# Designs tried in a protein design chat: miniprotein binders against q9h3h3. Part 64

Target 1, 235 residues: q9h3h3
Amino acid sequence: EDGFTAEHLAAEAMAADMDPWLVFDARTTPATELDAWLAKYPPSQVTRYGDPGSPNSEPVGWIAVYGQGYSPNSGDVQGLQAAWEALQTSGRPITPGTLRQLAITHHVLSGKWLMHLAPGFKLDHAWAGIARAVVEGQLQVAKVSPRAKEGGRQVICVYTDDFTDRLGVLEADSAIRAAGIKCLLTYKPDVYTYLGIYRANRWHLCPTLYESRFQLGGSARGSRVLDRANNVELT

## First folded at step 5 (miniprotein)

Design T16
Fold by ESMFold2-Fast, scan of step 5:
Structure T16 (fold): chain B 235 residues (1-235), chain A 81 residues (1-81)
Amino acid sequence: as target 1 above (235 residues)
Amino acid sequence: GSMKEVEIEIEVGTDEEEIERLLKEAIEFLKEGAKVIIRIHGDNPKELRELAKRIALRLREAGFEVVVIIRGDTVWIIVYP
């Protein structure tokens, strides 16, 4: 919403990460159980803090699907936070380049494609497509926010291992499009999330690295991808 | 830097009146042009994050720029005038 600041977004993200997650883990659960799980827990109906009418009786921070080959590696987040503190107190410029170097040094390389959809059947259909792609091995891991008490759009996050690996980022975009997703996508490295770089940040940095738009018709690729930092079209 | 910095320590479990007093002190320092760093400590992650969220939103609503950093059992709230 236009009423939210970077600080509001960071505080809410912390709370969601700390509350329980509702997870389908393909590493330990047969793929044949996915459709029943998706029917039981559609994201348009799962409420953030538990509502008597919802599938959940307790708070849910995120609804997630882990792929069979998923191997989480957050890197050295503690070292990243310490280095970020030192950078801010040093007075050195805060730029995309310095943040990229911090991320590389501390191996905090994961990132995600983001899509925002209103609660409803379209959101649930999109999430089901993404979840199936994860379980089938075309994507590694994804999560979707539950329905907020105040309403508003929900977010689907589709993760990649390394935001500096352009080909890997583009392959994830292709898999999302192959799953039937047609809405706008933006790509954000997790280092920006950990350091509080959101839409209205104090350093005036663009909070996303890539933007993907669905292409109708003649393209062999289902989307056009832009590098927002360099203003260059990649596809 | 050239900016004055003030540190405030808060423990999870501090009563609401004391938290309100500390936040009013923080706002006074911010109005004087100081940078305020609030460190919140707690052993329970859920209670720690809930308190940090309330404090960060309160200072943001007062019109200040707020950055939140999570560091294990500590949350840093950095507030700029």
Scores: ipSAE 0.000, ipTM 0.164, lowest interface PAE 13.7, mean pLDDT 80

Design T17
Fold by ESMFold2-Fast, scan of step 5:
Structure T17 (fold): chain B 235 residues (1-235), chain A 81 residues (1-81)
Amino acid sequence: as target 1 above (235 residues)
Amino acid sequence: GSMKEVEIEIEVGTDEEEIERLLKEAIEFLKEGAKVIIEIHGDNPEELRELAKRIAERLREAGFEVVVVIRGDTVYIIVYP
């Protein structure tokens, strides 16, 4: 997608997760403070490693908004990784189905809708819409990457708690569309992220489970959602 | 092994014309069947990663398999013929 190998993408993701996050936490912060926080930290201006000319002088890995009802549950990631090593040596086929089984067994169920946008007003506007939907309770949690120096696309991640709950995944898509988002969305289960399933992986797996495209004059939801693994429309 | 390896070092801040010269030299070695390792050094992590990204993409556009490894203030771009 961005021209990097899977190893580079995994290293960048790990570094971002380990660096400090800028968080608006609706569990502890009044919703009335959101607009000021969004104005202070527009993602097109927050720099990954800090800049005296930006809102941050220190590194920022992610800019995040937690909903009032958000309760993090990563599952047993260590058990997942151990089982993945065993699977790779077992001779069992590595398919979307076997990865789904590993995720369920280890309760690593979260996933995310991804949207990639160029730095600028459209990114900041999209993020503001998503953040408001999170604080208002239509979405659970979201984060956006800070600006890279090269001005490459930034990513907004909108999480759901269970990628196997198709209705929950579709409800999140609907809420994203209701926030005014019209770009391509792809859905990736966190199990794929933890196991390093990116583009051009050695198992020839599609790195995302679902794809959402905005439809003019189409469904009541405003989008068509495709299950990419099974080539089935979910609308 | 029987495959020849060539190492190229680039510092963040190197002139763009010199970077292009080094990349053309790397492509010539790759065409001759050599494995090329480009080591990029820099004190600013974002500038380092931006330069590494541009170099990796240039070599992928030229048709080569590229693996990128980040280690502190150094990025290794490993390119196979």
Scores: ipSAE 0.000, ipTM 0.075, lowest interface PAE 22.9, mean pLDDT 79

Design T18
Fold by ESMFold2-Fast, scan of step 5:
Structure T18 (fold): chain B 235 residues (1-235), chain A 81 residues (1-81)
Amino acid sequence: as target 1 above (235 residues)
Amino acid sequence: GSMKEVEIEIEVGTDEEEIERLLKEAIEFLKEGAKVIITIHGDNPEELRELAKRIAERLREAGFEVVVIIRGDTVEIIVYP
C-alpha cells in the first residue's frame, strides 16, 4: 500500500528531526574550533543510530552548523495549515502562486538548497566547505544527514530565510559554488514540507523552485540557475 | 479529465539502491493509471545517456510505453500507464 509506505517514511524523517543533533554553534563557539570538530565528526562516518566503531555511540538525527547571526523563524505554521485546509475546501485553484501567497501571509518563508552525495571523501570535503562558509558568514545555517545503515546518498541542506527573495537565494547558490561545490543543487521552500506536499501530489506541484548546475565558463556566478516553474534562466 | 501525473527527479551519480526505490515507486503509480515523468540531470552526456537508457529499458521491460526526450544536460523520460 502506497499510504502505509509513505506514512512509514514520514515517521522516519520526523524521528531524525526529533533525535539529538551534533551542532557546531558559531554564536557560542570560536571559529578556531571548527576544523577539529569537522575532523571529529565527518558525515560519511557518523552513523544514524550509533555504533561503537563510528564517532558516535548514540543516535544522531542531523549534523548542523549554525552561523553567528542565525535566528530560527518558522513563521505561523499552524495558521498556514489551517489556511491550506480552507483552500482545499474552497474550490480555488491550487497553484504555485496560491501556495506562495499562503506562505507569505503566514510568514513561513524559509527554504533550502539541497545536494545529494555518496558517503566518502567528496561528501566530507563538501560539508567542510559549507561549514566554513557558514562560520565565516557567507551562509546562515546548514545541516547534513548521518550515514544510513543501508548506505545510499547523504543530503546537505543549506538554508535561506526567505524563498521569495530571489537575490538571497542566488547569493546562497554563489556562496555554495565559492565553497567548491560542483554537483547539482535543487532549492525547495519549507512551506511544501509543512503542508506535506511531495513529488507525487494530486495538484502536480513541483516542490523544487530552482535548480543550479555548475557551469565552467558558462556563468559569472559559476553556475546556471533555472526557475523550474517558469523554465526561465536567472541572471 | 486529465490523467494524473507524477514527477520524479534523478541526478547522474545517484546510487543504484535509490534508483531502484524510485523506479519501484514509479511502477506502482503507473499501475494505478498515473503518467510518470522522470527527469535526469547530469553534466556528462555519456553518463546521462547510459543512465537514461537503463531506466527506459527497465520501464519498457515492465510493459509500459516510454518516450525519451534529450535536452543536452537533461533527459526527460515520459512513461504512460
Scores: ipSAE 0.000, ipTM 0.083, lowest interface PAE 22.0, mean pLDDT 81

Design T19
Fold by ESMFold2-Fast, scan of step 5:
Order: sequence, then C-alpha cells, then structure tokens
Structure T19 (fold): chain B 235 residues (1-235), chain A 81 residues (1-81)
Amino acid sequence: as target 1 above (235 residues)
Amino acid sequence: GSMKEVEIEIEVGTDEEEIERLLKEAIEFLKEGAKVIIRIHGDNPEELRELAKRIAERLREAGFKVIVIIRGDTVWIIVYP
C-alpha cells in the first residue's frame, strides 16, 4: 500500500512539473502588476486539469512567482539518478549522509519550505503574502499547487538555493514568518523529491530536515526551528 | 495545447523484441510532444534494476530527459519530450 501510494504521488508530482505553469516573473514583469495577477489566479480557484468555469481552461501544474534575482539551477539530476542506482546496487548503507554526499557531488542542492493548507481564503491569503515577499526580494522563488479534482489540501513551496546552507534555510523561514504565515512549515531537500523519497519510504529515511513552528516572544514574532536530521533545537 | 501523457506497463521477463517495440512507440509519442511514463514491475530486484537501467539508458541516448523512481518491486521511468 505505502509503496504504491508513494509511487503514485511521485508520478503525480512529476506530471505537475511537466504540465504548463502560471508564472508571475518579476525578472520581466513590473511589481505593480502582482496584485492584479493574484486576483486573477487565486490558487483555491485554479483547477489542476482546466475547467471553463475556473480561471483556467487548460491544465495547470503549478502557480509560481519568480523573484527578480531568480536563476534556476537543478544541478545534474541525471547524474544523481545514475549514482543512486549504483548506490542501491553496491549494498552500501543508504543514510541521510550518503544522500547528502550524492546531492553535493551532483550539485542538486535546492530545497524548500512546505506548508499545506485547505482550499479557501486562508490559502489564497497565505499565497499572496508569500508572492509579495518573493517580488520584494525577501524570498527567491515560490509555487503553489492548483486545486485537485477530489479536493484536499494544497501545498505552497518556498525554495532556497542550498539545503546545506543552514543560515539561508533559517533566513527563508524568517521571511515566511514576516509575511504573516503562522502554520507548521517543514523543509525538504529537492534531492529527496528527485529520487522519489517521501515520508513512507522503504529506507525509513526522514526527508524532512527542518520543522518550523510559529511562536510569539515578547514584542518579537518568530519561530521555533528544529533540526530533525541532528535532533537539535535551533531557535 | 497542454502536454499529453502516455503510460506504458512492462513486466520483468518481457522478451527483448517486445521491449524494443514498446521503446520505439515511446519515442514516437515523445517526438509528438507527449510525456511518457513507463512502469516496470518485477519480483526480482536485480532483474528489475537491470531492466530499468537499460530502458533509461536507451531513452537518454535517444536525447530525452529521463527521471527514474525506484520503489521495491516497481520502477517508474518518467520521460520528457
């Protein structure tokens, strides 16, 4: 059950990545146009496979906002896949450290903070806050899933360039919190996504490196961040 | 229009001629702009991995972007046009 479900989820995620995206690209579009774009394409109303009654008539895989400085670099994903096949054949232990080394060797370093929200006003409001932070330069790039046929929660992904750069990961968390986000956040390196490793995997690996929970501290707003890989509280 | 998707099922133990036929069909779909998902099923992990590797290499050599997801007795090979 777990294996089939995980593989189905991996195939669905790859299908979304390959379908067309609705993109606000701050590298080529004035920031003043963002509010109109957000009003036109609220993620609670954009449908995954298109519907004449929704904002889109054609399939949409993701709704994304690219920051002015955004420069996509997924690294050598094909080299990563070949090395992963070799690792499994070698009989060597498959550990977080081994995957980290494969990711570094093949420059597959990006990662993301994830938040899951039910379709509706709170999702659209959270996405608008994240999108503004990206366009203002506080975050680099983000995307949100469209509404699926069966409903269910949608996901907002906020990317960082290097999952091994702890300070950069924490800086993104702070910017998300400053944008008004109070829900649970989890951080996952893209190497786990490219290898199809989700929560229920046969190696019993935790693909989540960090967990962020909102907290108020006197006059300051902030978060408690846990390093799940090393079992250490960072804030 | 949006990218179309085609699914292909392969069992470990399928003969070489049938595999080559299915790969030629996959390549034609890819040339037409479709995304192809190949699912390989097998009880023997070594045979499953070897078949998946050969299929992925064949499609990469043909010039396509290939992502391989390995889970127990099943492998998903996702190929972009």
Scores: ipSAE 0.000, ipTM 0.123, lowest interface PAE 19.4, mean pLDDT 80

Design T2
Fold by ESMFold2-Fast, scan of step 5:
Structure T2 (fold): chain B 235 residues (1-235), chain A 81 residues (1-81)
Amino acid sequence: as target 1 above (235 residues)
Amino acid sequence: GSMKEVEIEIEVGTDEEEIERLLKEAIEFLKEGAKVIIRIHGDNPEELRELAKRIAERLREAGFEVVVLIRGDTVWIIVYP
């Protein structure tokens, strides 16, 4: 098939989240150990289910780096789910604005910048740059998918605490660009993930809130950011 | 009418025998038509996710629909009859 249903995408995400993670935690590990850890676990070589000759013999769901100041905040996910069910039965329009309201009401505010790269040197180099930015305090937390059995692109996720804080989202974009990243970035609020809303959804909602493209020359930011919902450039 | 909901709290490090007791209790509630929400708390992400995986797999093997939501030091396992 050309795509996956929301159920298939949710099942894959749950499996990855439930399998062990390889974590560099800057809250408890000296920054001087990062380069050795990155050399030991390059994402292009870490296999999803473990293989002979790879860095891992057992399944790995995610490879993650936690910043020194990282403090996770889930919000009221149970309340969000109950409100989502009520919204669907209410007959009220399901819009980006309504989902934003549910997310704010239930404090489910995190989001992430996503980049998709083929396995290889460019992926490993991009991840190393992101990991260093996290450990140095310019980003809060990030993770990268391991290499799938069938191959295909891997994803780097860089999280921010509050998708409604536009300045914070843009500051993360700037830090990603300062780390040397030049590929397309898209930003997705976690509320869409928790509700199983992906690109091919029943409500025809776009889960992507922002897009960032590298700008060759020009501003100090190094990127053009588009507000996808309003079609407004935030340069 | 509203479906009955049962909530169960588990800490990483809980005795394996106690976890099995709680899971058997959860399965009994599910067989009676109740929705079960299991919240797992722990400071070590690897131990937290390993425990969550074992619990979710046990409930899926018992024939129930399971949704897992992971955020920091807490995992929500939502189980439908």
Scores: ipSAE 0.000, ipTM 0.211, lowest interface PAE 15.0, mean pLDDT 81

Design T20
Fold by ESMFold2-Fast, scan of step 5:
Structure T20 (fold): chain B 235 residues (1-235), chain A 81 residues (1-81)
Amino acid sequence: as target 1 above (235 residues)
Amino acid sequence: GSMKEVEIEIEVGTDEEEIERLLKEAIEFLKEGAKVIIRIHGDNPEELRELAKRIAERLREAGFEVFVLIRGDTVWIIVYP
């Protein structure tokens, strides 16, 4: 039952990655064009499969903003998948530590801060803040899901290069908060996504490494960050 | 002991009769306790997506645990008995 939900989420993510993306690429597009692009493609109005009256007539998998210095590196995902299959048949323990080692060995190091928001003005405002932070160089890259045909919450993903670099992960959290974001954030390494490990999985692995909660009138950082794996507060 | 693994390769454009034959074969291996890996190859993203979706749904409908992974022009469908 829970496994079916995880499989459905994996299939939906796969389909979104395969469909066309709407991209603002700051490496080739002047920053002055961002506000017009955001007004043209608000994520609450962009439809997953295209609809009359939406900004898109064709399917859109993701709406993304690439920073000026963004250099994509997915690592050796094929080698990671092969090693994961070998690990499962080997009888060796499947723990967060073994997944971390597979990720390091195959250079699959990226991860992301996730926020889930209902379609509407708050989602569009949050995305605009994140997109501006990316174009201004405080974040590297981000994407947001389009509006699903069935409705439901949309997700904003803010990526970092290396999930094993705690300081880099915390720096991204700080930049997200500086952009005016106040909702709950969770951090997930892409290795879990590539292996199809979601909240319901047969190994009982928690794919969330960090949680960030906004702190009203708090420190300059503006958040409380919890290391989920070690149950330690970092801020 | 190690679990048996069976690998099946499918190209986008394979006829429906052949796909159904391969899926029935996969289900028989799964009933015998084997793990099945189906790799779907294609360079058209829409066709690759639709084929992968149909295959994954067919196997889930049959009651098996299915994981779907994408790697460029290839989709891996990993199925556990």
Scores: ipSAE 0.000, ipTM 0.147, lowest interface PAE 17.0, mean pLDDT 81

Design T21
Fold by ESMFold2-Fast, scan of step 5:
Structure T21 (fold): chain B 235 residues (1-235), chain A 81 residues (1-81)
Amino acid sequence: as target 1 above (235 residues)
Amino acid sequence: GSMKEVEIEIEVGTDEEEIERLLKEAIEFLKEGAKVIIRIHGDNPEELRELAKRIAERLREAGFEVWVIIRGDTVWIIVYP
């Protein structure tokens, strides 16, 4: 039966990335303005395509907060995509190691911790905590999806600059937990997103490298992190 | 050779239409001879267990061998072609 394909999911992601973003940019905006901005644009109320009853009348692809030191580096995405097409045409095995090597070769190294939350107070509260951590310098950059026309859960993405830097990935997890976040987190390299590889894909690849679960009663880091690829607890 | 396993991640609270879509994709992979592992995540044990049961039953009704393993806030549903 037909359903969402990798092509359809990639097209949706591209549309959101190309539509206007609501951005709080701490590189150019005083931190003192953040609370007013968060009150004006709660993600549970900002609509994907605009609505007279929402804070926005025009489409919004993402709501984002950039940290003071944020310096975007997406690498050579075009070279990555060309190499991916060549790999598919070659008949060679497509494995996690092959994708990792493509990402390294083309410097497409960013990745993100993802959390999915239903529209409402919990989402808005979680986003406010993440946004404050970004502006205060504990995280580099984050974004949250607007409310979809179809309804359903919204996603908060917290980015790190290098998915191969395990310590950096774990430091971001710690900062997210310190911000009060207790839900399940999953970590996905952006290389998978750029190539349209999602949870269910024809190549039988798991795009999730790490999972983080809140650890109640622990006196250590506040979470348990599992390396999905190696089936190893890191914390 | 190529990987013979497909992993699917589902969170409690995912809408019914998305779950149905993912299950149809899982069945297609199973028909192609792949082993499918579905991980369901949730912080409410009763909701997690109920969703896992519905997914496992759907796949068993489709004729596949299904194993359910509960691991804390996650349920693993392992499905053989």
Scores: ipSAE 0.000, ipTM 0.083, lowest interface PAE 24.8, mean pLDDT 79

Design T22
Fold by ESMFold2-Fast, scan of step 5:
Structure T22 (fold): chain B 235 residues (1-235), chain A 81 residues (1-81)
Amino acid sequence: as target 1 above (235 residues)
Amino acid sequence: GSMKEVEIEIEVGTDEEEIERLLKEAIEFLKEGAKVIIRIHGDNPEELRELAKRIAERLREAGFEVYVIIRGDTVWIIVWP
């Protein structure tokens, strides 16, 4: 059952990537247009497969904001997938270290902070804060899922270039907190997403590398960050 | 379970008339309550991606739930009745 659930989640993620995206691209669009774009496409109202009563009549896989300096580098995803198939057939243990090595070898280094929120005002408000931080240059790129046909929580993904760069991951967390976000955040390398590592994965791997919890007051940076693999608090 | 499964294989470069024939066949199986898996093979990633996108859009337009998995030179399109 674990393998089936992971494959189902991977299939859903790939379908979203293949469908059209609604994109605010700050590299080509003035920042002054952001507020109108956010009002036109609130993620709680944008539907996954289109609805005449929603902002979109056609399918939308993701709603995204690209920063002015954003330069995508997906690495060698094709080589990663080939190496993954070889690893699965090799009989070698599948561990966080083995996956990290595959990611480095194929330069699939991006990762993301994830937050899951129910459809509604809190989601739309959080997305607006993140989108503004991206356009203002505090974050590089972010996306949010549209509303699913069967409901459930939506996800905001805030990307960093290199999941092995701990300081970069922590600086993104700090910027998310500065944008007013107080909910639980978890950090997932894109290599795990490409290879279908989710909560119910067949290898029993923790699907995220870091966890961030909001901390109010003091000289603290606004959050407590835990390295889940090493069980170490980074603060 | 008791759900039937049907597999269809397509190569990048297959002519448009054959693709449309296979999609009509897939839709008929879906209407009969079968799960359909379409596997698309191709050496060119851009052509593979574009064909997969068109096939997925066609099936969604027909009213079905579609999932796409990319595996190297192959794309799996899983369609539920």
Scores: ipSAE 0.000, ipTM 0.175, lowest interface PAE 15.6, mean pLDDT 81

Design T23
Fold by ESMFold2-Fast, scan of step 5:
Structure T23 (fold): chain B 235 residues (1-235), chain A 81 residues (1-81)
Amino acid sequence: as target 1 above (235 residues)
Amino acid sequence: GSMKEVEIEIEVGTDEEEIERLLKEAIEFLKEGAKVIIRIHGDNPRELRELARRIAERLREAGFEVVVIIRGDTVWIIVYP
């Protein structure tokens, strides 16, 4: 990626996290209000930096839905980053296994299923399905990026509590598929995001742990899930 | 001990003198190392957003890291020492 390095992607992610978020919080808002909220803030129309012609005149970093039982836990991100610097300086090999151990030691366990879609009806429809699954309790929390000024694909992130819990990761995939999602999904642990592991990283690591492809018939979950690190089909 | 956390509630329509007093109090808590959460409530989205913007700018100008989260008719402004 000549135009977009890991450092550039990390800087953009930090800016989005620091800007205002549009949040539907099912812990404090009745589920009956969700459809009106989704109609007011379709992600294909919400602009990253605001536009008089969009639902927002001011910047929006993320559009998010929190489930009724959602309880966030980020772990010790500062300790993780310090240990990562020490690991790089030590000359020890940097592998998925060493990153996994670092994440476990510092309790940075969350991860997310990612889907990238072009602005338009399919994005808005996919987000509405995910948001309903979150509010109904099949998923814990999700967010979607607003539309960038130049355009390009937007990302929907569906979070799980523990990337080392394979069954929990697969259960989230099943819930996403049950919500009507048919596009390619990839699963990324948040430890990789905090450490700047993106495409074309310095360590030549695969930036995702799992890949899910929709399949008509066959799997009971409606998808084929591949463990990319071990090259093993899980479904 | 864990980081001290202070919560402040503001309604759209609160007079500007009261808002300024609350912000000065928030800044004193931040100087003492406390995390401050300001919740703004309002029925008018335009007025709610405008008040949130002014408060966030005031705290950023004072040198603090500010995160703004819009939750329906409520805005959370999370300020870090």
Scores: ipSAE 0.000, ipTM 0.127, lowest interface PAE 19.8, mean pLDDT 80

Design T24
Fold by ESMFold2-Fast, scan of step 5:
Structure T24 (fold): chain B 235 residues (1-235), chain A 81 residues (1-81)
Amino acid sequence: as target 1 above (235 residues)
Amino acid sequence: GSMKEVEIEIEVGTDEEEIERLLKEAIEFLKEGAKVIIRIHGDNPTELRELAWRIAERLREAGFEVVVIIRGDTVWIIVYP
C-alpha cells in the first residue's frame, strides 16, 4: 500500500500466480478431507518463499480452494494486452467504460471480492469459513495469499466468473457474509489486474467497482453494497 | 509526427553490466522523445519479479512514466518520455 507502486504490485501478483499453489480441489477430493487440509495449511503459517519451520519448504504463490462446479476461463488475455497497448497509443480516452468494453471483447470477465486481514487466528478462521462455503457450493473458487517475508496483511480473493453480472457479484457478497465475514470487502475485475492497474495509476482509474460494508442488525441483507463506478447504492 | 517506439528484449540471468548498459540506452531514447518497451522473459517467477521491479524503479527514478504489463512468463515495461 503506502510506498508501493503499481509496478511493485504487478510484479508481486505475477510472481505469486507463477509459483506453485496449494489447492484443495473439490472436483476430485472428498469434502470430508477439507478440515484436515485447512489444519495442515493455515494461511498465517504458510510462508511465501518456504521455510523449514513452516508447513512448506518450497515457495507457495497462493492457497486455493476450487468448488465442485468450478470451470476456469481467463479469456483472451494476450488479445486484451495487445488491444490495451493500441488504445494507449491511439489517443482515445481511457475510461472505465473503455476498459469494460476491452474486457467484454476479449472475454476477460472474471472478478473478485477482496478482503485484507493481518496474519493470525482471525485470518485463518475467515479463510476456513470461505473454504467451506466453496466446498459446499455457495461460492465457486477462492484463494488466500501466504505470509509475506515482511509480515504485512494477507488477502483473501473470492472469484465470480463475470464482473458484468451484477446479480452474481451480489450473490457472492451474500455468501461471504453468510460465512461469517464482517470486514470491508472491495470488488475488482481481473481486467485491471492483468493490465497492472492499481490505485496509483496514471489514468486515475478506480479499479474497484463495488464496496461492501457489514451492517449489524440492519437490513435483511446484512451488508451495504455501493457501486463505486456509478456512485449508486445497491443495497 | 507520431511518437517513435524502441523495443528492448531482456532474459532473466542477463549480466548486471549489460542491463545497466541497456537502461542507459533506453534513457537516451526517452530523452529524444521515443517510447520504450522493455520485454523481460524468465521461467523463474521470483527472479523475473525482482528484475522487472529493479528496471521499473530505475526508470521511474530517472523521471519517466512507467507501466508494467504481465504476460505469463514475460513482463512488458512500457516507458513514456
Scores: ipSAE 0.000, ipTM 0.098, lowest interface PAE 20.5, mean pLDDT 81

Design T25
Fold by ESMFold2-Fast, scan of step 5:
Structure T25 (fold): chain B 235 residues (1-235), chain A 81 residues (1-81)
Amino acid sequence: as target 1 above (235 residues)
Amino acid sequence: GSMKEVEIEIEVGTDEEEIERLLKEAIEFLKEGAKVIIRIHGDNPEELRELAYRIAMRLREAGFEVVVIIRGDTVWIIVYP
């Protein structure tokens, strides 16, 4: 059976970005209010389009926590998209290096660590840990998807400012592990999301740059991080 | 057989009354089992996104599944019966 296409996944991501967000903004809200906010909006209970039984009656695209020092910079996404259309019609090879260069040229540098969890206690507990790390300053910003009407896994996204800054990406992984997260993590630059690079893409590109697996007792870090493109262990 | 498909074109700056009429027509087609694709064109990305957001929300509130795709100066809103 066919899964969701890259175009369908890109369209769903855009729709979520356009719908209202539930935001705890540590730049304007005291940290003491976080626990009450997390109790009011557990991601396993917040529904994508609202219903009478959920904390929300109206659609919610994302549930997000902004750190005190968070300063959003999405770059020139429109210029990126125009350049991508030109590249596709040019016949030139589409490679990770070409996409990286497009991202740098248009200042679309952010990226994210992704974790996929089923609705329930484990998801809500993981999100609470991430949200506290954001408010305490160990992470910059994070969001989690609401529960879809037809079910399925929800995703927690933990952002870094610059996917080309390997040390910053690894530092975020370390902070996620310090927050008690033990599940598989993958790192995806936002340029791939904007351009619709998913698992079964036409160009056979790896849809993520890094993979992090939790390890007990063997590493100076709580995890082993792999560069997926080069199949090289970084930690 | 293939689902019936209806295409609607909208320019940013179109009169609100005309947009409402087009949305009512789209809903009628959706009730008849047709797939509706609305393409919105505009040179200003903020105005384009605001209009697309309002149209998508209106159709979701009516109970339909809505998929939004942004490509440069055009937004495709795909609506399923």
Scores: ipSAE 0.000, ipTM 0.113, lowest interface PAE 18.7, mean pLDDT 80

Design T26
Fold by ESMFold2-Fast, scan of step 5:
Structure T26 (fold): chain B 235 residues (1-235), chain A 81 residues (1-81)
Amino acid sequence: as target 1 above (235 residues)
Amino acid sequence: GSMKEVEIEIEVGTDEEEIERLLKEAIEFLKEGAKVIIRIHGDNPEELRELAKRIAERLREAGFEVVVIIRGDTVWIFVYP
């Protein structure tokens, strides 16, 4: 049944966050070691649960690169959840603006650009470009999913520290495009994840704030960015 | 509103018997329509993550929506009915 299938997929997603990560940490590792690390752990070859024929014999949940300035800050997630419960029972409408205000009040500000790519050389090349941008300081943090046994698309997540900083979000998009990425990107704030906002949410909210499409024209690195919450092109 | 929020604190090293008791209580609150927040604290990252994984998987298997956030020595597990 659909409910049984959904349960298994949700458990697999949770397990990835809890399983070991392969990390290149630019705070403690020289940038000169990145190319060798990328060659050793291409995401198209790293297996989710380990395989003697792959780069890993043990499970890997995520492959990540941390920039020199990386400083994780999840904010006050508990306070956010308490305020969310109060909001649901209040007379105030539940909108993107109201959720934004809760996130600001509780300092739960991080978010990420998402891209989905098929396993193969194109994925590995895209990841290498993103990883170099992180180590060079143009992006803060990124991760990519390992290869699942049943195949399917892999996801690259590129994080920003403040989803309310539109200029910062757009700057990250520009850096992703400068790295040679041309596929569709969507931006999701982590607050939506903590509050359980997904495609079938009760409030009919779009689970992503921004969408970026590569624009073919005079600029080889141009993109069109849509603010999905306000239905406005940020171009 | 009618929904209540319940908080549960767990330390790495807590007896399996006590963890099972707390999870059973959490499931009863979830069946009553309450949201549950489980905070797990531990100095050993491997033990912390393994315990958090077992708890989250158990609650997902029971049919509830689970969101996990990791921050240093603490893991927050948000469970929705």
Scores: ipSAE 0.000, ipTM 0.180, lowest interface PAE 17.7, mean pLDDT 80

